VH-VL binders against q58766. Designs and how they scored, part 50

Target 1, 244 residues: q58766
Amino acid sequence: MIIMYAIGIGDNKEEVLKAYEKLKEEGIEVELIDNPKLLVDKLLDGEIDGAVRGSLSSSKVILYLRERIGKFYRASILKNPFTNGIFLLSPVGIDDISEDKNERIKDKIRIIEFASNFLKNYNIKAKVAVLSGGRLGDLGRNKVVDETIYEAEEIVEHFKGNVDIIHNGILIEEYLKDGYNIIIAVDGITGNLIFRCLGLICKIPGYGAVILSDKNVNFIDTSRNANWERYYNAIKFLIGGDFG
Below, E stands for the ipSAE of ESMFold2; O stands for the ipSAE of OpenDDE; V2 stands for 0.75 times the mean of E and O plus 0.25 times the DockQ between their complexes.

## First folded at step 21 (VH-VL; framework fv_dargistotug)

Design ko2 (at its last look DockQ between E and O 0.80; V2 from the best seeds 0.00; counts 0 for: pae E 2.04 > 2)
Fold by OpenDDE, look of step 21:
Structure ko2 (fold): chain C 244 residues (1-244), chain A 118 residues (1-118), chain B 106 residues (1-106)
Amino acid sequence: as target 1 above (244 residues)
Amino acid sequence: QVQLVQSGSELKKPGASVKVSCKASGYTFTDYGMNWVRQAPGQGLEWMGWINTRTGDPTYAQGFTGRFVFSLDTSVSTAYLQISSLKAEDTAVYYCARHYNSEYFDYWGQGTLVTVSS
Amino acid sequence: DIQLTQSPSFLSASVGDRVTITCRASQGISSYLAWYQQKPGKAPKLLIYKASTLQSGVPSRFSGSGSGTEFTLTISSLQPEDFATYYCQQLYSWPTFGGGTKVEIK
């Protein structure tokens, strides 16, 4: 059987088409789909082997996907600018995790578990860094920041001793320098902002966001404002899991 | 004090199975990961994999999949290594070693010699 | 996998000598490096972790340094009990060991 992939095409058509043409030059056939539900349905029905959201609306595609397969998380795959490896950033969706403290902690724990297993499948050892909203020395300066610090500590305690996990405040640059490859953001808003700053502004290479779930779904979530290279990389990842 | 005590030496025929135990004491068993390390006679150390003592999830190094199985009995703070379809090249000393956050192996078992001979 | 190359493989020294063992990684491993001592018929013993942190109970004549791809274990003044085989280990990725350095009496 011929393996078939699809890219969603909404706005930002020029970049999606650039990716499409580059893939075509390499002999990789990709279907362009402009309907959010059709993209998801073709994937889940087995008509295509993998799908990239492309530039379709996230609210429409992600919502419908959630309706079809249930709750899932996402982790953006980004190139580590210090080590040349990759790291996963999660959560990256504004509503990916709960606003309730206890449920949020559970969500982050599940993300870590799924992300660790994801990396394991690629023969990569998980090294987890949990972000809080400030430096450790900032404790007591802001109640919201304090809560993020305590939450991070509770998550680390859950994984106590078994996994490589650390909480050292908001110092994401130090985490990346030390080679941590799972970065847990305070929430989806923070994660999304981090992604946009590093990926869309600083142009750190990336492969989109993978689905973290009990279900195996070959779906890559991408930004509607991404360049062609990100869409291209997402398809290449689906084909061979290439992080090069 | 922290101790890891392994089961005694084993002599097996090719094709047989062996199960090595590693009993932990002096600390909370589920607070540290457990690793297995192989050392063939006169050779260096080789990491075989590890098992999460909280979840029971094992991870095997390349070359140690299939015939090697890590397991736990948390009720007696014991980790197990089972090797099936034994081969002559499996002759080695096997160590269990705990880690904390995968930063180091601070305590080791005394080792278990497994000899596979016809 | 990350390969660790130790040098030298064999080292002859006398009591009181300053001994240096090198461990080189095939790629950057930050400070995720540990050093072990192993005597014949015994399990390895942790000496140094995180490249330079001395394990509790280990004599101060042992020290570790380095970051990235090159690391060193130093014994400032070799003692009779220090004749053994030394291994470096990286834990940046799935753990791997160096080939070992046997320190023998001259």
Scores: ipSAE 0.818, ipTM 0.908, lowest interface PAE 0.6, mean pLDDT 95
Fold by ESMFold2, look of step 21:
Structure ko2 (fold): chain C 244 residues (1-244), chain A 118 residues (1-118), chain B 106 residues (1-106)
Amino acid sequence: as target 1 above (244 residues)
Amino acid sequence: QVQLVQSGSELKKPGASVKVSCKASGYTFTDYGMNWVRQAPGQGLEWMGWINTRTGDPTYAQGFTGRFVFSLDTSVSTAYLQISSLKAEDTAVYYCARHYNSEYFDYWGQGTLVTVSS
Amino acid sequence: DIQLTQSPSFLSASVGDRVTITCRASQGISSYLAWYQQKPGKAPKLLIYKASTLQSGVPSRFSGSGSGTEFTLTISSLQPEDFATYYCQQLYSWPTFGGGTKVEIK
């Protein structure tokens, strides 16, 4: 088998099977794997070209993946509501970046590097926006807000002119209108809240969460209880970045 | 004081290789991206791709993924364009140009004419 | 790729004329457009970036406007040194150039 993708199948079998059948109808070959360790091992050993967690247990799959590849970050893939493109929102795991202020700046720099490379593999030019806790006119009013602004400015300065990167405060809607496609949240809590508001409440289409790592892992994390369209869309994204 | 100085013109036969250099001065080389732009005689400008000067990671425009190689020597603040298996259609002026974020190419080299003929 | 269409491809004008060059993008590019001037045998020179910001050292008779898909470069009073070819460039995505507009003397 030359090119193969897999979907994890555990709970929610009906929805996974619906996605499988739709993909098969379109000529896309997908293996259904009910073993968390096997799914991860086949992906990392190169026996399959990409994997979606599907309805397998997150704790079993993600824990084993972290055991095999070490630290990684997660980015949600969301449709940009103002353009025809997607954007990556990161961090979205509450514990993905350090509580330590200096270490979380390093974490965000790594996220930017990995996310930019991820988009390049899909032939998408990275446009990075770093969020902070306020507008620039808010400086001096709150020490915590000021700290997030200074941290965002430090991150931007790290990249200088090689990377298309900007910080203009908290204005996520303006970044998205201007086509920025990597959105760096202040921390994991903030990123998770943004995801829940945009993806779960406002129902902006989502394509799952990708793994950001120095290892090239073609994996999308999906909800155990998703509808079939989420599993289907995740596979379509892995194949060619089809954001239909 | 920013300056990009390219190597001199080249006259080559089909099938040969050429390596064009672009030496930067007056700024921190690794702070700006470096682009390569082609202009065939009497024609417009064509972006060939760029190289991240901090990481050395090249990106090639569609149509430039095979015979064209971007590289760096950061110790001498120099970017290189190598063209292999030269064809007559490769006859052009090749420019290096730096960029700052996706806003503009603010400084350009003087251009290197590569002529390919038998 | 984002295609840029320049209009006109050439124009003839006299010293003192007001000249307008148009650049149309195949999709929205916000304000990520630059204008360059190129004289024969020379490298392009940046005139305007971010659609409307004048590069330092560029005469004030040059101006740029537009956003989204439609952009213009205006020379308010054409000077002898302005006879050249002008290119637009977008950097919203991977860069592309317009086909150029040659400005010739009548």
Scores: ipSAE 0.612, ipTM 0.838, lowest interface PAE 2.0, mean pLDDT 91
ESMFold2 (binder alone), look of step 21: mean pLDDT 93; pTM 0.939

Design ko3 (at its last look DockQ between E and O 0.27; V2 from the best seeds 0.00; counts 0 for: pae E 12.7 > 2)
Fold by ESMFold2, look of step 21:
Structure ko3 (fold): chain C 244 residues (1-244), chain A 118 residues (1-118), chain B 106 residues (1-106)
Amino acid sequence: as target 1 above (244 residues)
Amino acid sequence: QVQLVQSGSELKKPGASVKVSCKASGYTFTDYGMNWVRQAPGQGLEWMGWINTRTGDPTYAQGFTGRFVFSLDTSVSTAYLQISSLKAEDTAVYYCARHYNWEYFDYWGQGTLVTVSS
Amino acid sequence: DIQLTQSPSFLSASVGDRVTITCRASQGISSYLAWYQQKPGKAPKLLIYKASTLQSGVPSRFSGSGSGTEFTLTISSLQPEDFATYYCQQLSSSPTFGGGTKVEIK
């Protein structure tokens, strides 16, 4: 069998086609699929080795993927500006984790487990940092901030010794400098805002969002209206190539 | 101070079961993962899998996903390996070994010889 | 799974000789490789981790080198107590061991 990847093609066809042509020039075989259900089915049935949503509708593709594999979380893949490695930022879907505090802790634990396994498949050792809403010296200033700090500490306690994990408050810049490569946001809203600031404003290179699940799903979610480089980079990431 | 002390050698007939214990001391048991490693007579080392000592979640290597069960009793800092429906080819020394951050296995139990003979 | 191929499978050497043992990985493992010494009837003993870091209490005649797919263990001056089997282990993914190298002293 020939190893095959697919990119979804809907609106924004010019940018998807440009990515396709660049990949073809490099000898990378890619199928363009314009049917959301078919893209998901071919991936899950093993007919293709990896898929990028491309410019297909998120609501159609992601809804059908949830129907086929159940609950999953999303992590954005970003280049670490300090170390030239990659890091995963999760959750990044605004509703990926529960509003209930106890269920949110369970969601974050699952995210850490799935993200660690994801990096392991790329021969990357996981180094996890859990964000909270303040510095550790801020305890007692604000009830909501205090709750996020205690939540983060409970998560770290759960994993201590079995996972390389830390909580040092809100200091994401220090985590990235120190090479932490799984960054756990307080919730989906904060994760999404961090992504928008880093990826869209500061233009840190990104590779799309991966699916974190107990199922082995080689899928990257990309913006419907992205430039061709985002689609190209997503395929290159799926192949497991050089992140340099 | 760190020690892993395993239960004594076992002589079993085919079809029986065995439960090997590995008692940890000198460190916080739930801070380190626990691995099981098999060595058949005259053969090399074979990783069987590990158990997350904080969550109790086991992971089994391919080929060990049936008759082999990892478990814990954290109240006595002890990991267990249970082998059911013993076969002659299960004759081996079984080691427990702890790890930290997947860098190395730094402490090993003394090994438990399980002999399966009709 | 990542396969580790050790060579040689056995060797015979004199006290004082320089001995090298090679471990080759089927795919890149960065520096996530450990070396163990096992004497008959005993559990393995950690010698080297992260490819080149000597474990505390291990004699300085032992050293490790390599990264990616090719790794070596070196004993600079073989001693009678170094009769043992040596194993490499990768810990980049689900751990696997090399087949071992038996060192016999002449």
Scores: ipSAE 0.000, ipTM 0.439, lowest interface PAE 12.7, mean pLDDT 88
Fold by OpenDDE, look of step 21:
Structure ko3 (fold): chain C 244 residues (1-244), chain A 118 residues (1-118), chain B 106 residues (1-106)
Amino acid sequence: as target 1 above (244 residues)
Amino acid sequence: QVQLVQSGSELKKPGASVKVSCKASGYTFTDYGMNWVRQAPGQGLEWMGWINTRTGDPTYAQGFTGRFVFSLDTSVSTAYLQISSLKAEDTAVYYCARHYNWEYFDYWGQGTLVTVSS
Amino acid sequence: DIQLTQSPSFLSASVGDRVTITCRASQGISSYLAWYQQKPGKAPKLLIYKASTLQSGVPSRFSGSGSGTEFTLTISSLQPEDFATYYCQQLSSSPTFGGGTKVEIK
């Protein structure tokens, strides 16, 4: 049985093609697909074993995927700049979680559960850090920040005693230094911004964003502005789950 | 006060099975993860794995897969360790221990000696 | 898995002595290290967690220090009841214990 993978190719074609050529040099055959719906359909219909969004439009691919498989979350896999491990960052989609407080809390809880299970499959113990919008000492300075602090506390309380989980404000650098490997952003906008800063600006190695759902879908979401290495790493991850 | 009370000593033949219980009291059982730790005679402590007391999901350390099964009966605040196909090398004291957010194991059972001999 | 190496494995001391036990991690574990005391026939007892926080009810002669890969448990003045085996434990990843340090009477 031949295992086949695909990369979406939209804009940023040069980087996608660089990844394609590098994979080809290694004997890895990848199909290039320029149609968002075709990429998703081939994956879900079993014509290919894994798919990377590549540089196709997020709004088109993600929307269609959501139509096909229902609600799902995404977690970006990034290398920890302080340790030799990786961490998951979620949510990273601007509309991945609800704007309603109660539903948002439920979404974050589900993300933590799915992310923990994901890491378990790779024999990695989950260490969860929940971000809020400020330092703990900032409580009372801004109503929006206060809300994020209380929300984070509610999430920690939910998992109390059974999950290695912490809330210590906005101090993501401390979370990463301490080896936390699941970072829960305040919302999808914040998460996306964090990803763009660390991944696209600071060039922290990454493997794309995995799908967090009750359905098993071998799909890696990547940025349309990524370099060839990220597209390459995404395929390599699908092949063998290589975090090295 | 918090207490973890384990079942009594066991003497088994090779190939047999044993089920050790750990009954919790003095706190909400489902608020703390439960760990199992093995200590062979004259040896050190060895973490076997843990079970999520809220979800029932077990996680086994390397070397403790297959013959070792963690389970729960939340209605009586009890965690169980079952060992099948017992071997002589399984002779050890087994401890249950709760943890809080993986910062420490603050309460331990008194231990259960399992002896496997022909 | 993260390996913890304790030193020494055996330590002979007298009442009143200052005792120092070292735990080295194979990789950085921040401050996620705990210390336990175990006496023969008894379950381990938590002494220190998060490298330096003293557990409630533990005598102040016990102290912990260190971060990253090097940690130390110190007993400022050894008492008769302190002769036991001590274990370090890391909880930053899959929990592992050090090999133990047996503190014996000289």
Scores: ipSAE 0.047, ipTM 0.658, lowest interface PAE 3.3, mean pLDDT 93
ESMFold2 (binder alone), look of step 21: mean pLDDT 93; pTM 0.944

